VH-VL binders against Cytochrome c-554 (cycF). Designs and how they scored, part 13

Target 1, 133 residues: Cytochrome c-554 (cycF), of Cereibacter sphaeroides (q3j2p2)
Amino acid sequence: QDARQIERMIEGRHGLMTLMAHELGKLGGMAKEETPYDAEVAGKAASNLSALASVISPELFPKGSAVGEAEDSEALPAIWEKPDDFAQKISGMEEAAAKMQAAAGTDLASLQGAMRDLGAACGSCHETYRQKD

## First folded at step 20 (VH-VL)

Design h6 (from o4 with light chain G28S)
Fold by OpenDDE, fold request of step 21:
Structure h6 (fold): chain C 133 residues (1-133), chain A 124 residues (1-124), chain B 107 residues (1-107)
Amino acid sequence: as target 1 above (133 residues)
Amino acid sequence: QVQLVESGGGVVQPGRSLRLSCTASGFTFSRYTMHWVRQAPGKGLEWVAVIWYDGSKKYYAESVKGRFTISRDNSKNILFLQMDSLRLEDTAVYYCATGDYIWGTYRTYYFDYWGQGTLVTFSS
Amino acid sequence: DIQMTQSPSSVSASVGDRVTITCRASQSISSYLAWYQQKPGKAPKLLIYAASNLQTGVPSRFSGSGSGSDFTLTISSLQPEDFATYYCQQYYSFPLTFGGGTKVEHK
């Protein structure tokens, strides 16, 4: 891919993460009891999150889009050094998001429980494959 | 590939001390609360203690308060249980188990992963 | 402390049977209840969290219901691998407490 295509993918995955964070914010607010639990809102947010998570793929991480290789990239070279592990992390995220979708609209306790796996999935990937601040 | 491996159990005399360890791997240890749960032979499960991600908070079962100390070394991915003034009723298999992931103060104090346990027994 | 009363202490059943285990809390714990399965010589395995949510990898024949003080674990059709001891656990507040356990054994 050329430089422009790579930058588009970087922008794409950044946008995706931003949108995921937006939905997560709704769920997190309720989980932390900062906002009242609303099953309908939680369910919708979880559904959106699951849909967004399903878009995550290695295609969003083309070779040449690592930190130091492309502008605004936060992707560590390990992504391309350990493609199988990276793929597993993506699958883990999708599974966690699906779990949230199944639980979020049930009750607060369920939402909170599902948040564990969701957070773990996010962290598992970011800790290994995203540049540290 | 989450793995928890307890060690340090054995035969001890009443009143003595014993230190259990739980070595964690396959996950970011420092981002999880960790628990000890024990089970007397042929009996049910009893929660023993919890320690927060950074060790900032600890809670204990009343039965072990003042005698047991939970701690952790996040640099080594090890959970500890210092057991002092041991009593016969402390006879049990001791399990370490994972708790909540670091998000804040979610009420999610159940256990996803468990070690194989380490047995603590007493000599007469 | 919140006491968890689990019943029955044991149940004899056959493969294919519907098995129901009850757990009652001494006070309301909302839905902050987990269920575990334990086989001899093994560590407990999480089955259900938040009273009704099936843990990943757990067969759908397991289900949990209830809120407040009364909770139920149901195995819709008992399988050979389901003979074990089951525990409920409240995590509404510390100290965390378990039920006394229910041994599901062969009839």
Scores: ipSAE 0.855, ipTM 0.938, lowest interface PAE 0.4, mean pLDDT 95
Fold by OpenDDE, look of step 20:
Structure h6 (fold): chain C 133 residues (1-133), chain A 124 residues (1-124), chain B 107 residues (1-107)
Amino acid sequence: as target 1 above (133 residues)
Amino acid sequence: QVQLVESGGGVVQPGRSLRLSCTASGFTFSRYTMHWVRQAPGKGLEWVAVIWYDGSKKYYAESVKGRFTISRDNSKNILFLQMDSLRLEDTAVYYCATGDYIWGTYRTYYFDYWGQGTLVTFSS
Amino acid sequence: DIQMTQSPSSVSASVGDRVTITCRASQSISSYLAWYQQKPGKAPKLLIYAASNLQTGVPSRFSGSGSGSDFTLTISSLQPEDFATYYCQQYYSFPLTFGGGTKVEHK
């Protein structure tokens, strides 16, 4: 891929993560009981999150888009050194997001449980493959 | 591939001390609360203690409060249970188990992963 | 402290049977209840959390229901590998407490 295509993928995955964080913020606020639980809002947020999560794929991480190779990239070289593990992390995250979609609209306890798994999935990937601040 | 391995159990005399260890692998140890749960022979499960991600909070069952101390070394992925002033009623298999993941404080105090347990018994 | 009462303490059943286990809390715990399965000489295994959510990898023949103070674990069609002791556990508040257990035995 050329430089412009790489930049578009970086922009795409950043935008995707930003939107995911927005939906996760709604769910997190309720899970932490900082905002009152609302089943409808939780369900919608979880649905949006799951949809966004499903778009994440290795295609958004082309070779040449690592930190130090492209501007504004936080992707570590390990992504391309361990492509199978990286793909598994993505699948795990997508599964956790789907689980959240099934649980968020049930009750607060269910939302919190699903958040536990989702957090672990997100954290697992970021710890290994995202540059630390 | 989460793995928890307890050690340190054995035969002890009443009034003595014993230190249990739980070695964790396959997950980011420092991001989970950790628990001890025990089970007397032929009896049910009893929660013993919990320690927060960074050790900032600890809670104990009333039956062990003042005698047991839960601690952790996140640099080594090890959970500890210091048991002092041991009593016959402390006879049990002691399990370490994972708690909630670090998001903040919300109630997910159930145990999704367990070790194989280590037995603590007393000499006659 | 919140007391958890399981019933029955034991149940005899055959493969294919529908098995129901009840857990009652001394006060409302909302949906903060977990169910575990334990086989002899083994550590407990998490089956259900938040009263009704199956843990990953748990067969769909297991289900949980209830909220407040009364909860139920159901095995829709008992399989040979399901003969074990089951425990409920509240995590509404500390100290965390377990039910007394229910042993599912061969009839």
Scores: ipSAE 0.840, ipTM 0.930, lowest interface PAE 0.5, mean pLDDT 95
Fold by ESMFold2, fold request of step 21:
Structure h6 (fold): chain C 133 residues (1-133), chain A 124 residues (1-124), chain B 107 residues (1-107)
Amino acid sequence: as target 1 above (133 residues)
Amino acid sequence: QVQLVESGGGVVQPGRSLRLSCTASGFTFSRYTMHWVRQAPGKGLEWVAVIWYDGSKKYYAESVKGRFTISRDNSKNILFLQMDSLRLEDTAVYYCATGDYIWGTYRTYYFDYWGQGTLVTFSS
Amino acid sequence: DIQMTQSPSSVSASVGDRVTITCRASQSISSYLAWYQQKPGKAPKLLIYAASNLQTGVPSRFSGSGSGSDFTLTISSLQPEDFATYYCQQYYSFPLTFGGGTKVEHK
C-alpha cells in the first residue's frame, strides 16, 4: 500500500497548498487594494493560514513522492536531502503566518507590512523545494 | 455561462409592497456577495443594498433603509429585495449585480456581472 | 457618505478624438475606484477597477489614472462603439456611490 500512501499524501499536500493559496489570495487582494480592506475577513484569513501552516509535516512528504517519482508531484528531492533546512523553512512560514495573524485584523498598513515577510518565507521554501515551471 | 435574471417588477401604487427576485445560474451562488443597484429613468446609477455571501451582513442605502429588506436563498440560488412602503422616487430599473467569480477572491465591491434589470413604476 | 463628482456631464466628440473624463471624491478613497460604460437599454459594463486596472476584454484604448480623490478615465482614440455614458464608482466604504455620469456623444 506504499503507492496508495504516496498518492494520498501528494493529494493531501496539494489540497493543503490550495487552501493556503485561497487564504493568501484574500490577504493579497486587500494588500494590493484590489478589494477593500475588511478587518474581519483579513483576520479570519490569517487565522486559517496560520492553522494550515501548522499542519505541514514530514508525513505529507514521504520518500518516493518527489517529482519524477510520482505522477503528480512537484516536490524536489532536496526535501529529503536537507531535512533540517526544510524544517527550518517550515518553521519560518509558521512564524510569518503568526505575524500576519497578529497584523491582518489591525489595519491595512499592518497587513501590507506582514505580507512582505510572508511572501519572503513562502519564496524561500519554494526556491529550494518546489519544481519551477 | 453565468446568468443573473431579475423578475418581479411591475406597476404598483405608492405605499404598497413588491418583492423582486434575482435567479442566478452558472456559478456557485453561495460564494458571492450580492448587490442591488437601481437606475431611475434617464438618471444615473444608485447602489441600493448588499448581502454577504453567507447572509451574515446586510447594508442599505439611506434612501431605502427601514423600507427595503435584502435576503437570499442559497439552496435555490435566488436573491430577493422586499420593498415596502414604496414611494414615487423608488421608480427605477433594478439590477442585481456581483463581482469576481474567481474562486477564493471576494472581489465583490465593484461589479463585472449584472442582470438585465426589472422595472418598477407607479400607476397614476 | 462619499460624494463622487463627475465632469463633464457630457462631451461631444468625433471618432479618433482623445476623450478625458474626471471624477472627484469628497474624501480620499485611495485607489478604490471603478469605471463603467453603459449604453441605452443595457446594464453597465465594468471597464476599470482599482483606479487603473483594465478589466479583461476591455480594449487598451481605455485607461484609468489617479489616486486619493482625483481620477481620470481616458479614451485615447474614440471608436464608434465608445459613444455611451460613463460612470465612476467608489468602493472605499459603504454606501457604495456612483458619479453622476458623463455622456459621450457623437458630434
Scores: ipSAE 0.000, ipTM 0.547, lowest interface PAE 15.2, mean pLDDT 84
Fold by ESMFold2, fold request of step 21:
Structure h6 (fold): chain C 133 residues (1-133), chain A 124 residues (1-124), chain B 107 residues (1-107)
Amino acid sequence: as target 1 above (133 residues)
Amino acid sequence: QVQLVESGGGVVQPGRSLRLSCTASGFTFSRYTMHWVRQAPGKGLEWVAVIWYDGSKKYYAESVKGRFTISRDNSKNILFLQMDSLRLEDTAVYYCATGDYIWGTYRTYYFDYWGQGTLVTFSS
Amino acid sequence: DIQMTQSPSSVSASVGDRVTITCRASQSISSYLAWYQQKPGKAPKLLIYAASNLQTGVPSRFSGSGSGSDFTLTISSLQPEDFATYYCQQYYSFPLTFGGGTKVEHK
């Protein structure tokens, strides 16, 4: 049914974001120097992150899946009010993930630069399209 | 679309004061650390000052320390540079610049975004 | 303060030439170096961050290398739009400092 399809999409995008946060945690720990920099670990985490970012699409955000319309959703109605801007934010996150994939395995300074840009891209999208805590 | 627009430059006399403004749009200004960078005519680039995203920290080049004050108004998305006790060597185009997003406090003090600059010169 | 010595101060070159610009720091800055291009009357444009990472939208004929105190910017085949002044900038520590610039001019 329609309600179950919306529930599946909400669950799917939650899982996607959780896996992205997992990979970001590895990269962030190295960038903050809380864990030792490891080029192979950084490269693999960035590759995983890039693959996960490529799955983010408007199809994961069907009409009726906004906060206030569906239980457990954190997606703001602005997604459907400003679809072109939402698509641009998704592109920005994909570009930042690609930049991370190119940079993460080079050295710490390269990882830090890519992490800055990725943080900005993620924050930009969440500030407009994700429910504030 | 990120935009930075400087204003407030002009022709002044040495020893006088001037306040530069930089109006920001197209990004969450309160998340970004902001800088001023200047360039004397026919000369190279010189970093002038930085202010953290929340205004909590400020650093200055030695050449302007004690004379210039960087500040920001996050409610209006404006960066300021108050320039007191102006000297002939302060003649320059002044740029506001940024790129340093607060999240992930990493060593990333390089500038993706620049304004087009505002010129400060002297009459005599 | 970290001094950035950039050489040469100018380069006379033709379209198609390979151009190499050098930047040396007065102490190790690891890889915390950026390169900028500036055309007259315009703001600088970021080309490279962290010594070797090409900024998005910058043509692939630009590349950077180096670590520690010695860095290079290379333009593999100079194009008409590449006649400009180039600056390096260290961001290892405050105060942030730029090299003196290298003007790439028509031969």
Scores: ipSAE 0.644, ipTM 0.861, lowest interface PAE 1.2, mean pLDDT 89
Fold by OpenDDE, fold request of step 21:
Structure h6 (fold): chain C 133 residues (1-133), chain A 124 residues (1-124), chain B 107 residues (1-107)
Amino acid sequence: as target 1 above (133 residues)
Amino acid sequence: QVQLVESGGGVVQPGRSLRLSCTASGFTFSRYTMHWVRQAPGKGLEWVAVIWYDGSKKYYAESVKGRFTISRDNSKNILFLQMDSLRLEDTAVYYCATGDYIWGTYRTYYFDYWGQGTLVTFSS
Amino acid sequence: DIQMTQSPSSVSASVGDRVTITCRASQSISSYLAWYQQKPGKAPKLLIYAASNLQTGVPSRFSGSGSGSDFTLTISSLQPEDFATYYCQQYYSFPLTFGGGTKVEHK
């Protein structure tokens, strides 16, 4: 891929993560009881999150888009060194998001439980494949 | 791939000390609260202790307070249970189990992964 | 401390049977209730969290219901591999406490 296409993918995945964070913020606020639990809002946020999570794919991480290779990239080379593991992490995230979608609209405890797994999925990927601050 | 392996159990005399270990692998150990849960032979489950992600918080069952100490070494992915002043009623299989992921702000104190346990028994 | 009263202590059933296990908390625990399955010589396995949510990989024949102080675990159609002891556990507050267990055994 050319430099412009790589840049688009980086922007795309950054935007995706930003949008995911937005939905997660709603869920997180309720989970932490900083905002009152609202089943409808939680359900919608979870649905959005699941949809967004489904967009995550290796296609968003083309070769040449690693940190040090492309501007504004936080992607570690390990992504391309361990493609199978990376794919598994993506699948895990999608599964966690689906689980949240199933649970968020039930009650606060359910949302909190799903949040635990969701956070773990996020962390598992970022810990290994995202540049640390 | 999550794996928890307890060790250190055995036969001890009352009043003695024993240190249990739980070696974790397959997950980011330092991001999870860890628990000990025990089960006397033929009996039910009893929560023993929890330790926070970084060891900053510890809680114990009343039955073991002042005698047991939970700790962890995140650099080695090991959970410990120092058991002092052991009593006959401490006879049990001791399980280590994973708890909450590193948010720590909401109630998720259930156990999704368990070791196979290590047995602590007593001699006369 | 919150006491969890589980009933029955044992139940004899056959494959295909509907099995219901109940757990009562000494006070309201909202939905902060988990169910576990334990087979002889094995560690417990998480089945349900937050009273009604199936853990990943758990068959759909398992279901949980209830809130407040009364909870139920249901196996809609008992399978051979379901003969085991089941425990409820509250995680509303520390100390964490378990029910006494229910042994599901062959009739």
Scores: ipSAE 0.850, ipTM 0.936, lowest interface PAE 0.4, mean pLDDT 95

Design h6 (from o4 with light chain G28S)
Fold by ESMFold2, fold request of step 21:
Structure h6 (fold): chain C 133 residues (1-133), chain A 124 residues (1-124), chain B 107 residues (1-107)
Amino acid sequence: as target 1 above (133 residues)
Amino acid sequence: QVQLVESGGGVVQPGRSLRLSCTASGFTFSRYTMHWVRQAPGKGLEWVAVIWYDGSKKYYAESVKGRFTISRDNSKNILFLQMDSLRLEDTAVYYCATGDYIWGTYRTYYFDYWGQGTLVTFSS
Amino acid sequence: DIQMTQSPSSVSASVGDRVTITCRASQSISSYLAWYQQKPGKAPKLLIYAASNLQTGVPSRFSGSGSGSDFTLTISSLQPEDFATYYCQQYYSFPLTFGGGTKVEHK
């Protein structure tokens, strides 16, 4: 069923974003100096985040899964109106996550620099393709 | 494409005032902490001032404190530097610069993006 | 205020040479150090952040090292486009400060 498939993709991308937020929370806490820097914890969180970012794909955003078309969706129609830009934003997030993976275990300054780039990449995508509320 | 364009430079007399502008495009200006950096002709770089993305904090180099005021208009994507009581030593190319995307404040005060600069100088 | 001292003030070099530039902070700045390249009439370009992290699009012949108060920028094999002035910048604390610059010029 097409409707059931759309619901599964929405649930899947929500779970993916929740797991990314979990890993990002660990990195962010260290970057803001709210928790002590720990190179092994940072490296593991960055590795997990990179793996999660690599799973983001157009298959998670089928037609009919936009906000207003499907229950629990926050995806804006712009995703399907500007597919090349959406793909570019995903690629930018993957690149930023890879830099985080390379930097997170080095020291706090390296983690903070990579976090800055990752935050910008995540925010850029959400500002254009996620419902604001 | 991130773009920063400074304007408002020119030839002034000592003791006069001048207002520099930096127009930003290609990024969410209101999320970025902004800086001014200057370079006297034939000399090195000197950081001048910073303003947080929301305008909540401002810091100045000692050489300009009390004379220069940094400000921003997030609705128009413009950064300003009001320069009062100008001195000969303020002769420089003035750059606006940024890189800090601040959802959480980190110590990342280095500059990915620079404008082309605007020249402030004095005439006899 | 944290003073940044660059050495040397200039380097005469040939294409293919290994070039090293040093930067010393007047106090420990951990790894909060950036390097910039500037060509005449142009704005500076970020090369390295956090002492050792190469900025996107910067050739791999550039590298940075150091922590605390002593830092090095290395160009492993100088190319014609690398003749420029290089600046270090600490961002450990305000006021942000730059080194005096190192001009890399052809022999």
Scores: ipSAE 0.646, ipTM 0.858, lowest interface PAE 1.3, mean pLDDT 89

